# VH-VL binders against q8ixk2r445to577, part 17

Target 1, 133 residues: q8ixk2r445to577
Amino acid sequence: FFGMLQNKGLTDYCFDYNPPDENQIVGHQVILYLCHGMGQNQFFEYTSQKEIRYNTHQPEGCIAVEAGMDTLIMHLCEETAPENQKFILQEDGSLFHEQSKKCVQAARKESSDSFVPLLRDCTNSDHQKWFFK

## First folded at step 1 (VH-VL)

Design r2 (framework fv_retifanlimab)
Fold by ESMFold2-Fast, scan of step 1:
Parts: sequence; C-alpha cells; structure tokens
Structure r2 (fold): chain C 133 residues (1-133), chain A 121 residues (1-121), chain B 111 residues (1-111)
Amino acid sequence: as target 1 above (133 residues)
Amino acid sequence: QVQLVQSGAEVKKPGASVKVSCKASGYSFTSYWMNWVRQAPGQGLEWIGVIYPGDSDTWLDQKFKDRVTITVDKSTSTAYMELSSLRSEDTAVYYCARRGYSYGLDAFDIWGQGTLVTVSS
Amino acid sequence: EIVLTQSPATLSLSPGERATLSCRASQSVSYYGTSYMNWFQQKPGQPPKLLIHAASNRATGVPSRFSGSGSGTDFTLTISSLEPEDFAVYFCQQSKEVPYTFGGGTKVEIK
C-alpha cells in the first residue's frame, strides 16, 4: 500500500513529515496535519517488511518508536527492518506496533495543542483506525 | 480569502462580563485550533486559551480558568470568548488567532483585527 | 510555564544597519530536532504578523532580510539591512507547550 495515511476518527488529518533540512531527514517527530491530497510530505509506503516508509528523500526514512517512548520518529531504513520499525496494519484498520504491543492513535501531544500519532493501549476507537488514500 | 473578523469595541464596568466574537471565513473552521490572546495598552501579548472547533475541546491559561469561557458555533463559523468579573486590569485589545500554516509547522498565521475592551468605573 | 526573555528592550538604529534581537527561554523549546519558537512583528494599531516559525522558517511573503536561528533555549532574529518599514516591535513566542507564552518584546526604532 502507499498513499496518504489518514485517520478514521480525526477525519481531516494525515500522517505528515516535513524535515526542515532535506539532507537530514532523521530524528524529527512524525505529526498529523490536514490532508492536502498532493502526496509529498504526506506520502508513505507500507511495505511487506511491515515498515512505514518515507520515500520522498534519499536516504529513505522509516517510522520507528524508541524503547520506552510513545512518539513516532523518523529513522533510517535498514536492509532488514528492526523490531522498533514494524507496524502491523490489521484488517480493522488498526496499526499495531509489534515491539511495544500498542496501537497508533491520533492524539493531542499532552504538552501542546498539536495532533500527533502516539502509541496507546489498543482499543476499538476510530482514532486508532487508519487507511491509505 | 482566509480571514477572521471580530466584534466591535466594548466599554464595561468592573464586575460585568464581556463576550467577544470571532467569525472565520475562507477555510475549514472545524479543522484548525482557534486561540485567544490579549494585549493591554502599551504592553506585551498574553495568551488566554485555545479551542478546537471540531469537538469544542479547550485549554486555558490557569490565571483565566475561573473567569473565561471559550465556545464555538459551527453553523456560523464563529468562536466566542467570554470574560467575567471584569477588573480595570482587563482593559486590553483581545485578538483571536488561528493556529495554521503548512507542512506540519504550525503557528498563529491569521489574526483578527482585535477588539478593544475598556473596563472603567 | 516557559518564560521568554527578550533583549534588548529597545534598539535604536538607522536604515541599512543590521538588527540582532535575542530571545531566551527558561527551558528548552526543542523536541526531536524541531524548535518551537516563532517571531512576530507588530506595528501600532495592527495585530501581530507572523515572520518566522519553527525558529528559522520564513512565513509566506516575508522578505529574505529576515532570518531566525537558534535551538534549545537561545534564539535570534536578524534583520540584515533595516528598511523604513521594519521599525516596529518584535515578539518571540513558544509553541512547544501550553500555556503558550510571548517575550516582552524588542522595539526597533529609528535613530
């Protein structure tokens, strides 16, 4: 699958990644922003290795969650995907992070009014349901 | 065109309340956070609070928590800020401001023209 | 809350000169490589106008003479060569966490 990764509950918002320096795509937080339909910073690929890839720059970025954290950040893709970069897109639309046993939820960052994808205990909430468009 | 238009100037006595409106046009009202900021004459900017019009979720600065109510009317794309128990030190220009911009780098990009609220005996 | 301190309070300069404005935060406003510091320009009788967002990104329509830099707790707004329309008050603002806070402002005045 590939395209804009949109949230079912927060219906206007998509995964978004726009690093300020095109030569340094690693280390920034993945956010949610209004879906603009033009791809670019909102264009992601879901791979057979269970990666969510950001392919608009070289080297390619892969979404990861560091141990003990709940935020999604951009890492460099590996030839063999490490466990912290694996997300299972379930039939019901949930994005299950294998290493942590948690689901990706559209949420407000606790210390700001910005929307971000965060790891949370899995529920049947529409805020945990995602689809490519 | 994207714009925020606020209600006109108000003169109030101490102890009264004031309700300022902010009408949005030119964008999806329910998709952007709406902030309220004030500025006393000759002074700096002070953040009051914010509302997400899509579900009316609000966050307020602690100093305003017991006197401020922020609401929205989705049908008219209008946000409201009501401040009660007015004091002379509440005399200020009150602004609404959209948290917007592009590509996930959000900032207060569109501001209303301001509403002067004067509190005097 | 995060307190922002701007210095100097006033800069008296002539057209063509470089202006350097400082904003210091009481705690870091950076998170995963992004610095949540914004700069606004305000002229008498007008609302603030966004100049810089995320420390160094110029807002649409803002002239190239304006630039922002810094990370963590120390931030700078630079106007490389002052034009007559640049004499105004400048405010920094953090958007890392609520409550959002503003600096006290730096007034850039002629002469």
Scores: ipSAE 0.012, ipTM 0.655, lowest interface PAE 8.2, mean pLDDT 87

Design r20 (framework fv_retifanlimab)
Fold by ESMFold2-Fast, scan of step 1:
Structure r20 (fold): chain C 133 residues (1-133), chain A 120 residues (1-120), chain B 111 residues (1-111)
Amino acid sequence: as target 1 above (133 residues)
Amino acid sequence: QVQLVQSGAEVKKPGASVKVSCKASGYTFTSYYMNWVRQAPGQGLEWIGVINPSGGSTWLDQKFKDRVTITVDKSTSTAYMELSSLRSEDTAVYYCARAYKSYGYSFDYWGQGTLVTVSS
Amino acid sequence: EIVLTQSPATLSLSPGERATLSCRASQSVDSYGNSYMNWFQQKPGQPPKLLIHGASNRATGVPSRFSGSGSGTDFTLTISSLEPEDFAVYFCQQRSNWPLTFGGGTKVEIK
């Protein structure tokens, strides 16, 4: 699947990766931002290895969650996807991170008016439902 | 300025393999996806697959997964499509086509095409 | 996979006439207000050329006589007044789901 990864509950928001420095594209948190029709920092690829790839900047990044954390961060992609970079996109739209046994949820970032995807206990909330646009 | 230049025509026997190249110029090679599409003589277009030149990840149509390999050489800005176990029904013009990494634009520039003829 | 059916297979028209080409998808190619349908023009011995993307947006440099319309499963390419260079084969293509698929083409030929 290729496209903009949009939230069902937070209907105008998409996965967005906009690193502060284009010379360093990894290590920063993935955010949610108003969906725009131009791709770029909102264009992602869901691969057969269950990766969510960010290919707009070089080198290519893969979304990951480190053990004990709940934020999605950009890591370098590897030839064989490590477990922390695998997300199961289920038929109901849930993004399940098998290593942590949690689901990706659209949430308001602490102490700000911005939104981010975070790992939370799986629920039937529309804020945990995602689709490629 | 953008140009995609493909390798020349090939004539192969059934059971052989063919590798078609597509050399890109005039843009940043890794900033666009590269697609492969074929067209049998007088027929329509059939999508084969895509590669992201950054990292080399591929997505293939299921009917080609066991016979097609798509690769890139970033140092020469060249994409390759190798089709194995050739059959007469693989006779077609094979095109490479770039696509912006956005849902809006698709296949804005195409190679000139490579005729692959499979005959005994 | 999404199957695209184009009709008619052949249109025989004269310069100055209007051409209307249809593309029907086996399932919706729309997602949240966008139609993931593109149109290409192909002349003999040449690769296809992008004309329309997202059902109705003309590609850069494409003359205003070309227009696209439609949504869901039914799409139309219209050429308001045929010029000699417009006699070609036209293909629709969907980008809604993988694998990407093309219609069988409509040949617009001179009478």
Scores: ipSAE 0.006, ipTM 0.527, lowest interface PAE 14.8, mean pLDDT 85

Design r21 (framework fv_retifanlimab)
Fold by ESMFold2-Fast, scan of step 1:
Structure r21 (fold): chain C 133 residues (1-133), chain A 121 residues (1-121), chain B 111 residues (1-111)
Amino acid sequence: as target 1 above (133 residues)
Amino acid sequence: QVQLVQSGAEVKKPGASVKVSCKASGYTFTSYYMNWVRQAPGQGLEWIGVINPSGGSTWLDQKFKDRVTITVDKSTSTAYMELSSLRSEDTAVYYCARDNPYLGTKWFDPWGQGTLVTVSS
Amino acid sequence: EIVLTQSPATLSLSPGERATLSCRASQSVDSYGNSYMNWFQQKPGQPPKLLIHGASNRATGVPSRFSGSGSGTDFTLTISSLEPEDFAVYFCQQRSNWPLTFGGGTKVEIK
């Protein structure tokens, strides 16, 4: 799968990676933003290794979650994907983070009107259901 | 003061392994990537690989994939590059170099002083 | 893998002369208006030293006689008037794709 990764519950929003400086491609938080249908900062690839890759810029990035954290950040892709970079896209649209045993949920960023994907306990909420468009 | 200090020169026989160290000081070791680059006598620079000290994840050039292991010891802020099955053409100065994934245009700064590895029979 | 070709391999010049060094990439190193090309200076027995980053930005402490230019696949390092300490080997490096690659180097030597 590849394309814009859209939320079923927050229906107008897609995964978006727009680092403050394109020369600082890794280390920043992945956000949710209005889906524009043009790819670019919203274009992601889901690989057979269970990675969510961002390859619009160089070097190529992979979404990861650090132990104890609930935010999705961009890391350098590895030859062998580490556990913190593995997400299982399930048949029901849930995006399950293997290492933490939690699901990716569309959520409001604290003290902001911005939205971000965060790890939360898995539920059947539409805010935890994702699909490639 | 940011500094990278490498281990001393090594002389090895073909088929042996060498492990070069790079000790970092003056910054948060886990916040920066560490690269390894080599230079054969009178030749250009050849990138070997990189490690993210925070998670230990590595990316190696395919030429070195089967012979190089890059590791870190967070407690001593030291990165290691081990090259196995040494050949005479591995004779080179090996450098470690810091890379900031968050800063500007991304460049190697600082570099270690270099470690000469000589492989001779 | 992006291959970087530097030319000439050797420049034989006198102090006071202008040096122009070329670096050509096998594919574009540009992304969203930025050129991911760096230049390093290396003197005998020393590690490389950063001169230029992002094609045209001078590193801190680098004299104004050094300038970088270019975009896409063609890049140039210019030294407007050579000083004795500028006789060294110069390497270009691309940062747009992994693996990271360097050019073969241009040696600027005294004629």
Scores: ipSAE 0.007, ipTM 0.526, lowest interface PAE 11.6, mean pLDDT 83

Design r22 (framework fv_retifanlimab)
Fold by ESMFold2-Fast, scan of step 1:
Structure r22 (fold): chain C 133 residues (1-133), chain A 121 residues (1-121), chain B 111 residues (1-111)
Amino acid sequence: as target 1 above (133 residues)
Amino acid sequence: QVQLVQSGAEVKKPGASVKVSCKASGYTFTSYYMNWVRQAPGQGLEWIGVINPSGGSTWLDQKFKDRVTITVDKSTSTAYMELSSLRSEDTAVYYCARGLTYGDYKYFDYWGQGTLVTVSS
Amino acid sequence: EIVLTQSPATLSLSPGERATLSCRASQSVDSYGNSYMNWFQQKPGQPPKLLIHGASNRATGVPSRFSGSGSGTDFTLTISSLEPEDFAVYFCQQRSNWPLTFGGGTKVEIK
């Protein structure tokens, strides 16, 4: 699957990787932003290896969670996906991070008007449900 | 405590290659990127590239893409940087440095002691 | 690439004096409401040591006399009262854009 990865609970928000420069593929947090469909910032691919890829010029970026962290960050993609880069997109829209046993939830960033995807205990909340648009 | 221990100084002739090692301890090796940076005499720091130790994927500065190979051995928690086709301008101290990929700005929080590579006939 | 310009190149001061070091970026290093500017200290024969990350956050174990400030393109490292061990070269470094780049350094030397 590929496209804009949109949240069911925050209905106007999509996964977004900013900065806008297509050659900046690692080291920054993935954010949520108003879905606009303009440019590569909001275009992601869910792969057969359970990766969420940001397809810029080689090497490609893959969303990961570092040990002990709850934020999603952009890493370098590997030939074989490491465990910290594997997410199970379930039929109900839940996005389950295998290594941590937690789910991706749309959340407000601390003391700001920004939104980010964070790892949280899995619930039936619409803020934990995602779909490709 | 976190430590990065590098291999000893090397003297090479022009056209040769050099392979520098960086052995990590005191943390989970695969949880942090490993960067390589050099410093020529009297000059500033120059970033060479980075490796993700968990899978071995690398990203290099375009200037070095044709001559640098970065690898890891996870069983020994060691990163390697090999530079080929050495020129006199490659004379520098080469450092490995641990990077935090998380967006809290802690990139290059620990450095190896440096490896002096001298390119002379 | 983002070019970082540090000034002055050399700063000659005595212990107890205040040091103010500048770093200017060719374009903004701000993203996500944060400034991706770091400061490093390097003593002769030693590797660089992280002092400040994210423009203003002191690294673990760094004395309170070191402070960082600024945003966008203009950044400052301040040492409120120089100790003998503070005479060193200081480098700024940006991580907002790849390739990662460093400034040319400011040497703080004893007068």
Scores: ipSAE 0.007, ipTM 0.560, lowest interface PAE 10.3, mean pLDDT 83

Design r23 (framework fv_retifanlimab)
Fold by ESMFold2-Fast, scan of step 1:
Structure r23 (fold): chain C 133 residues (1-133), chain A 121 residues (1-121), chain B 111 residues (1-111)
Amino acid sequence: as target 1 above (133 residues)
Amino acid sequence: QVQLVQSGAEVKKPGASVKVSCKASGYTFTSYYMNWVRQAPGQGLEWIGVINPSGGSTWLDQKFKDRVTITVDKSTSTAYMELSSLRSEDTAVYYCARTIEYKPLGYFDYWGQGTLVTVSS
Amino acid sequence: EIVLTQSPATLSLSPGERATLSCRASQSVDSYGNSYMNWFQQKPGQPPKLLIHGASNRATGVPSRFSGSGSGTDFTLTISSLEPEDFAVYFCQQRSNWPLTFGGGTKVEIK
């Protein structure tokens, strides 16, 4: 699967990654932003190793969650995906982070109208359901 | 309680190298990014670079790219910043500071006490 | 890089007075509906201490007399009624664009 990773509950929002510098593409938090339909900074690939890859820039980035954190951070992809970079996309659209046993949820951070994907206890909420467009 | 404890003051000659340490405690070391920032006497703050302790990946301001190396020792929860080819204008207090993330939503929440590096002949 | 200009360079006030500190960015520090501007307090011989993040959010333990406001390129730190411990240097800092940059600082000193 590849394309724009959209939220079922926040229907206008997609995974978004806009690195600060094309030469420094990792270490930045993944956010949610209004879906624009053009790919680019919202283009992600779900791989057979259960990675969510960002293929817009080289080297390719992989979404990871660091120990004790609930935010999704861009890291360099590995030849063999480490556990902190594995997400199971379920048939119901839930995105399960295997290592933490938690689900990715669309949530607000900081000021009004700002949204980010965060790890939360798994529920049947539409804010935890994702699909590729 | 979160603490960042830095090594003591250093006096170096021009052309030498200096290695400053920052020992973290009170949190999971690999879960937070570690930044280095310096402040020359009477001047403003200047960002040097950041390291992800989990993987060891670093990002440096272009100004420092040729002279700075940032490393970590996970077994001691310690970050290091080594600055080579020292010049008199490198005289400054060097701080370590942790961030959850560095851009755009990240912020420095805890800082080390600072290490004065004096470069003089 | 984004240049941050703080004004005034020095603000001389008495305890109990209101302090208003300005920070102007050379380009917008807003992204995705957020203003990526932070404020720090620094006393002589000490590291900077976080006061405000994301333009208006007070850090844990920071007294309510401190408030931040603004968006885009123009930001303000306000201290509603100065206490003796508030006389210090204040820096703004942006995280919108790489590299990270700080303002030159505003010194709040006793009259």
Scores: ipSAE 0.005, ipTM 0.505, lowest interface PAE 13.9, mean pLDDT 84

Design r24 (framework fv_retifanlimab)
Fold by ESMFold2-Fast, scan of step 1:
Structure r24 (fold): chain C 133 residues (1-133), chain A 121 residues (1-121), chain B 111 residues (1-111)
Amino acid sequence: as target 1 above (133 residues)
Amino acid sequence: QVQLVQSGAEVKKPGASVKVSCKASGYTFTSYYMNWVRQAPGQGLEWIGVINPSGGSTWLDQKFKDRVTITVDKSTSTAYMELSSLRSEDTAVYYCARSHLYYGSGYFDYWGQGTLVTVSS
Amino acid sequence: EIVLTQSPATLSLSPGERATLSCRASQSVDSYGNSYMNWFQQKPGQPPKLLIHGASNRATGVPSRFSGSGSGTDFTLTISSLEPEDFAVYFCQQRSNWPLTFGGGTKVEIK
């Protein structure tokens, strides 16, 4: 799948990664922002290795969750996807992070009106349902 | 406890290569990035590059990309930095340093003791 | 690359005095609401030690007399009352952009 990765519950919001340039591709948090329909910073690829890739800038980035954390950050992609970069996109739209056994949820960033994707216990909430559009 | 233990001091001639090792213990080696930083005698710190031990992907400062190779051996939890075509200005203490890429503030939390590399004719 | 300029190069003070160290970046080190600026202390013969991360977060075990502040391009490290062990070189470091860069350092020396 390719496209804007949109939330079913927070329906106007998409995965967004806007590094200043290719030299800032890794180490920053993935955010949620109003879907603009223009691809670019909101264009992601879901691969057969269960990666969520950001190919807009080079080197290519892969979304990861570091041990003990609940935030999604951009890492460098690996030849073989490591467990912390694997997300199972289910038929119902849930994004299940294999290593942590948790689901990606649209959540409000503490102390702000901004939204971010975070790992939370899996529920049947529409805020945990994602689709490519 | 977390420890990063580096190989011993090296003396090399101009044009030679040097390979410095950094053995990690006390944590899951593949869960953190490993950086290399150098410091010339009496000078400031200069970042060389980083490796993701999970898959071996590297990112190097452009200044070093044609002379430096960073590798890992996951079976021994050891990172290596090899610098080729040595010059006198490469004389420095070389450090390995572990980094987090956590939301809000990635940082170097543990450092090796340093390896002095002297390049002299 | 982002250039970090530290001032002063040398700060000569006595124990008990307040130290204020400056670090200025050639461009913003803020990204997605975070300030990717860190501070390290280095003593002769030792590797650098992390003091502050994310501009203002004190690292575990670092005494409360150390504090960091700032955002964007202008950052400050403050030592409220110098102890004998605080006379060292202090470096700022940014993680906002590749390559990672350090400031030239500020030496805090005893008068």
Scores: ipSAE 0.008, ipTM 0.619, lowest interface PAE 8.8, mean pLDDT 86

Design r25 (framework fv_retifanlimab)
Fold by ESMFold2-Fast, scan of step 1:
Order: structure tokens, then C-alpha cells, then sequence
Structure r25 (fold): chain C 133 residues (1-133), chain A 124 residues (1-124), chain B 111 residues (1-111)
């Protein structure tokens, strides 16, 4: 699967990666932004190693969750995917993070009108359902 | 040289449809998104929609959703915008414009190359 | 949709003078440190030309007398010393929210 990773509950919002510093392309939070079908910032690949890759520039980025955190951040991809970079795209559309046993949910960022993907306890919410467009 | 060449001027009656073409050359067609923008005589710019030529996915301003179809022909590196149920208020110059985000951590978007424009006149 | 309001509608100046053009957005066009505001120049009978992208970055080949500034909802395009070829209409355009929108334009005309 590859394409824009869109949320079923927050219709019109897609995974987006747009760090402010061109010299530091990894280490920043992944956000949700209005789907536009135009931006390479919204183009992701789901791999056989269960990675969500961002391949717009070198080095390639892989979405990860650090221990004790609930935010998704961009890390460098490894030859063998570490456990913190593995997400299971389930039949119901859930993105299950194996290491934490939590699901990716579209959520409003505190104190702003921006949205971000966060790890939350798995529920049957459409805000936890994702699909490639 | 990077260039977008649009089809010639059209005169249509109310209720008709018009299909404008935009032929790209000098770059990889599928690596840039193609926007459509119009400008009524003496007026400002109005965004219609955009297509990703690689997959054919489109996004349209809700004002045009029921009347506009944007398509591409990859074999000829040509984008098309078809507008149906024409009204006199649709009289405008229609532009195609390419857009690409920056690499190396810079993600600014700008429509950097534009077609010459196609005048569509809707009159009885 | 985000509404962009440009002021003044018309700016009458002489060559050599400084031009300051304003663009105000109905809501913030900033996201995570980036301002998704662009500026275009348009001359009669021609398509728009990209001048500034991301609020302050000059497009390729654009003279240094053109500069963009601002963040959030308030943006400015400055031409430090007007040349004869700079008398044109200028449009701001936001890339932050759906749908893409343009300001109404500011006409810079010779006095």
C-alpha cells in the first residue's frame, strides 16, 4: 500500500510531514493536514516490514514512537525495522502499534486547531480507522 | 525548456460544456501536480482544483464539484479541465499551473510555471 | 475557506519609491513553523508569475528588491525601490487550508 493515509472519522485529514528545518529532516512530529492530493508531504508507503515510510528525500524517514511517548515522530529507517517503527494495518482499518499495544488515533493538538496522530487505547472509533487513498 | 501550452480560445452558449487542454513539456509530467485557476475579465484569481497526474486523484473547490472534471493523459503529458452547464459568469481566462513541494526538508509549494491561458467566452 | 484581504486596492507611486503591500488572512496560515503564503505578480495579458513562496522566500530569478515578511494572519510584500517594470497587480495566495484561495489583488500604478 502506498498513497495518502486518510482518516475515516476526521474526513479530509491525511498524514502529513512538514518539518520547519530543511537541515534536520527527521526528529519532528508527524501531523494531520487537510488532504489535497498534491503534496509529496502526504505520500506514505506501508512496507512488508510493517513500516510507514516517507520517501520524499534522502535519507528515508520511518514513523516511530519513542518509549513512554504517544506522539508519532520521524526517524531514520533501518535495514531491519526496530519494534518502535512497526505498525499493523488491521482489516478494520486500525493502525496497531505492536510495541505499545495501542492504536493510532486522529486527535486535536492541545491549545490549537491543528490535528495530530497520537497513540491511544484501541477503540472502535472511526478516528482510529485509516485507509490509503 | 519547461513549458505548459494550452488549447485555443472557445466561444460557447449557456448550458454547453468546454474542455481545455494543457500540454506539458520539459519535465517529468508525473512529478508535478497540475492546478487549474480562472480569472474573469478585470477580476481576481479563482482556484478551481488540482490533479496528481501520477494517480489521477483530484481535489476541487466545492463551488465547481458538480460541474468540473479534471483528467490527464500520461502518454501525451496533457491535463484536461472540463466545465459543464456553462453560465455567462463562467466567462474567464482559464490557466493550468504546475506545483511541486521542495525536497531536503523544505516543503513550500508554489505554482511556478503557468500556461498562457485559454479565454472561454459564454454568450448567447 | 480562508479569505485573504489585500490593502490598499490601488497604490499610486513614482519610480524609486518604496511599495508596501498588505495581505490579511481570516485565520492563521501557519503550521508547525511554516507560513503557507505566496505572492504573485501579474502584468496585463500575461499569466501570474510566482514572486515569493512560504511568506519570505524569493522565487528563482526574482530581484532582491522584492521581499516578503509576516506570519500567522498578517503578511507584507515590500518593493524597496520601484523600477518601471514593477508596476503591475500583486496577489497573495494561501496554501494552508482547503480550498486554495487568492487575495483580491493590489494594483501598483505609476503616479
Amino acid sequence: as target 1 above (133 residues)
Amino acid sequence: QVQLVQSGAEVKKPGASVKVSCKASGYTFTSYYMNWVRQAPGQGLEWIGVINPSGGSTWLDQKFKDRVTITVDKSTSTAYMELSSLRSEDTAVYYCAREKGYSYGSYYYGMDVWGQGTLVTVSS
Amino acid sequence: EIVLTQSPATLSLSPGERATLSCRASQSVDSYGNSYMNWFQQKPGQPPKLLIHGASNRATGVPSRFSGSGSGTDFTLTISSLEPEDFAVYFCQQRSNWPLTFGGGTKVEIK
Scores: ipSAE 0.007, ipTM 0.559, lowest interface PAE 11.5, mean pLDDT 84

Design r26 (framework fv_retifanlimab)
Fold by ESMFold2-Fast, scan of step 1:
Structure r26 (fold): chain C 133 residues (1-133), chain A 119 residues (1-119), chain B 111 residues (1-111)
Amino acid sequence: as target 1 above (133 residues)
Amino acid sequence: QVQLVQSGAEVKKPGASVKVSCKASGYTFTSYYMNWVRQAPGQGLEWIGVINPSGGSTWLDQKFKDRVTITVDKSTSTAYMELSSLRSEDTAVYYCTRSGYYTKYFDYWGQGTLVTVSS
Amino acid sequence: EIVLTQSPATLSLSPGERATLSCRASQSVDSYGNSYMNWFQQKPGQPPKLLIHGASNRATGVPSRFSGSGSGTDFTLTISSLEPEDFAVYFCQQRSNWPLTFGGGTKVEIK
């Protein structure tokens, strides 16, 4: 799959990655932003190796969750996907991070009006349901 | 100045629960993760789990997930670790330590809380 | 889980001598061009103190006599010339994989 990765519960919001500058695409948090339909910073690929790739820039970035954290961050893709970069996109739309046994949920960033994807205990909430648009 | 101040020593009976606190100051509490690590007498360090104070989400080591609950009180910038069904093997010094988005390592530690489990 | 093996368990040296401490991981702790290996110093009755992060970066305020090296599965902490305050237990710690794990420690003691 390719496209904008949109949340079912937070219906106008998509995965978004806008690094501080084009020479520093690694290490920053993936956010949620209003879906604009233009691809670019919202254009992702879900691969057969269960990676979510940011295929807009070279070298390619892959979404990861570092051990002990709940935030999704951008890192460089590796030839063999490490466990922290593997997400199972299930038929019900849940995005399951196998290493942590948790699901990606759309959540409001505290003390702000911005939104971010975070790992949470898996529920049947629409805020944990994702689809490519 | 960053400080992590923990609650005092506890003596508990087997089967009881203990709740250790860790009060943070000198930084924005919700901008850093809080980890819990223990050290049994004469043994090495063992990571228990972590909490994101911003959302309250936790990640626990498999060994502890059935007995440990980590929580925060944002109004007091305090993290808590509660360990239930105590055994003598749980006798240890329990530490809180912070890690960050960019600093991803344990840079500041609490002074430690000795929990003794004895009959 | 990644198992970290530290050797030797005890290193008996005199002030002024060089200390070399080893930490071996059961699998690589490298990711994204970085080695996710940290080193801590612990003195009796005190919490661990961060010395080195990311295999080779000295933490703020750590003296230059401390250096870290290595990648993959093999890591070394070196103290070029031991000072009296350096006699302590040293732990390596990885954060490459969940759960986070520590080595068993190396005690550097005065001869």
Scores: ipSAE 0.008, ipTM 0.599, lowest interface PAE 10.5, mean pLDDT 85

Design r27 (framework fv_retifanlimab)
Fold by ESMFold2-Fast, scan of step 1:
Structure r27 (fold): chain C 133 residues (1-133), chain A 124 residues (1-124), chain B 111 residues (1-111)
Amino acid sequence: as target 1 above (133 residues)
Amino acid sequence: QVQLVQSGAEVKKPGASVKVSCKASGYTFTSYYMNWVRQAPGQGLEWIGVINPSGGSTWLDQKFKDRVTITVDKSTSTAYMELSSLRSEDTAVYYCARGVPYSSSLKHYYMDVWGQGTLVTVSS
Amino acid sequence: EIVLTQSPATLSLSPGERATLSCRASQSVDSYGNSYMNWFQQKPGQPPKLLIHGASNRATGVPSRFSGSGSGTDFTLTISSLEPEDFAVYFCQQRSNWPLTFGGGTKVEIK
């Protein structure tokens, strides 16, 4: 699957990655932003290796969760997906991070009015349900 | 008991590449980050990048993106930093350093154990 | 990139005196209730040695005369009574944002 990765509970919000340019695609946090339907910074691909790839820039970025963290960060994609870059997109829309045994949830960013995807204990909340549009 | 042992000094000509190794022992290699930091003679410390040995994911300072590759060999608990297109300004001691995730916050990390350093000299 | 400015560049002191070293960040290094500022000691020909992590936590084996304080953008390393082995260069370092950055260092030298 590919396209805009939208949240069921936080209606109208999509995965968004807004780096300054191609040379700065790594190291920044993935955010949630109002879905605009134009792809670009909201265009992601879910691969057969269970990666969430950012395809707008070269080299391609892959979403990862660093050891001990709950934030989704952009890393460089590898020929074989490392464990910290693997997410299981289930039929109910949950996005399960196997290494941490947690689910990706739409949440408010610390001390701000913006939103971000974070790892949380898995629940049946619509804020943990995602789909490609 | 925790030790990081680096490869020996290298002398290279401008335009060449150098690959420095860092062999870890005394801890679970895949449970900690591995950083690379350099220090030019008489100068301060400059962070190059980090690798998560568990998955092989790397984060590099943009200054080095085009010339640095960081890899690991989990079977030997060894990290590598390869720097290409060497210039005289790359003459420095290169260190590997272990990154420890914060137990209290589970978000960030600090560097605790450092290798002895590898002097790389780039001269014509 | 977060720029770290250390002052003074050089402290000339005698054994037994108190040393106070400053590190100022160009933007806050606080996040999630923690200050991600670390301090390292370096002697000639040796790698850096961790002294303090998270602004105020002494690393294992570091003597109690070393203490760290501060939050936000202003941080201090204090050595309450200098021993002969404490004459070295001290660096602050942040891990709040990528890339990791170091201060320019403060040299503590014998007067």
Scores: ipSAE 0.000, ipTM 0.503, lowest interface PAE 20.3, mean pLDDT 85

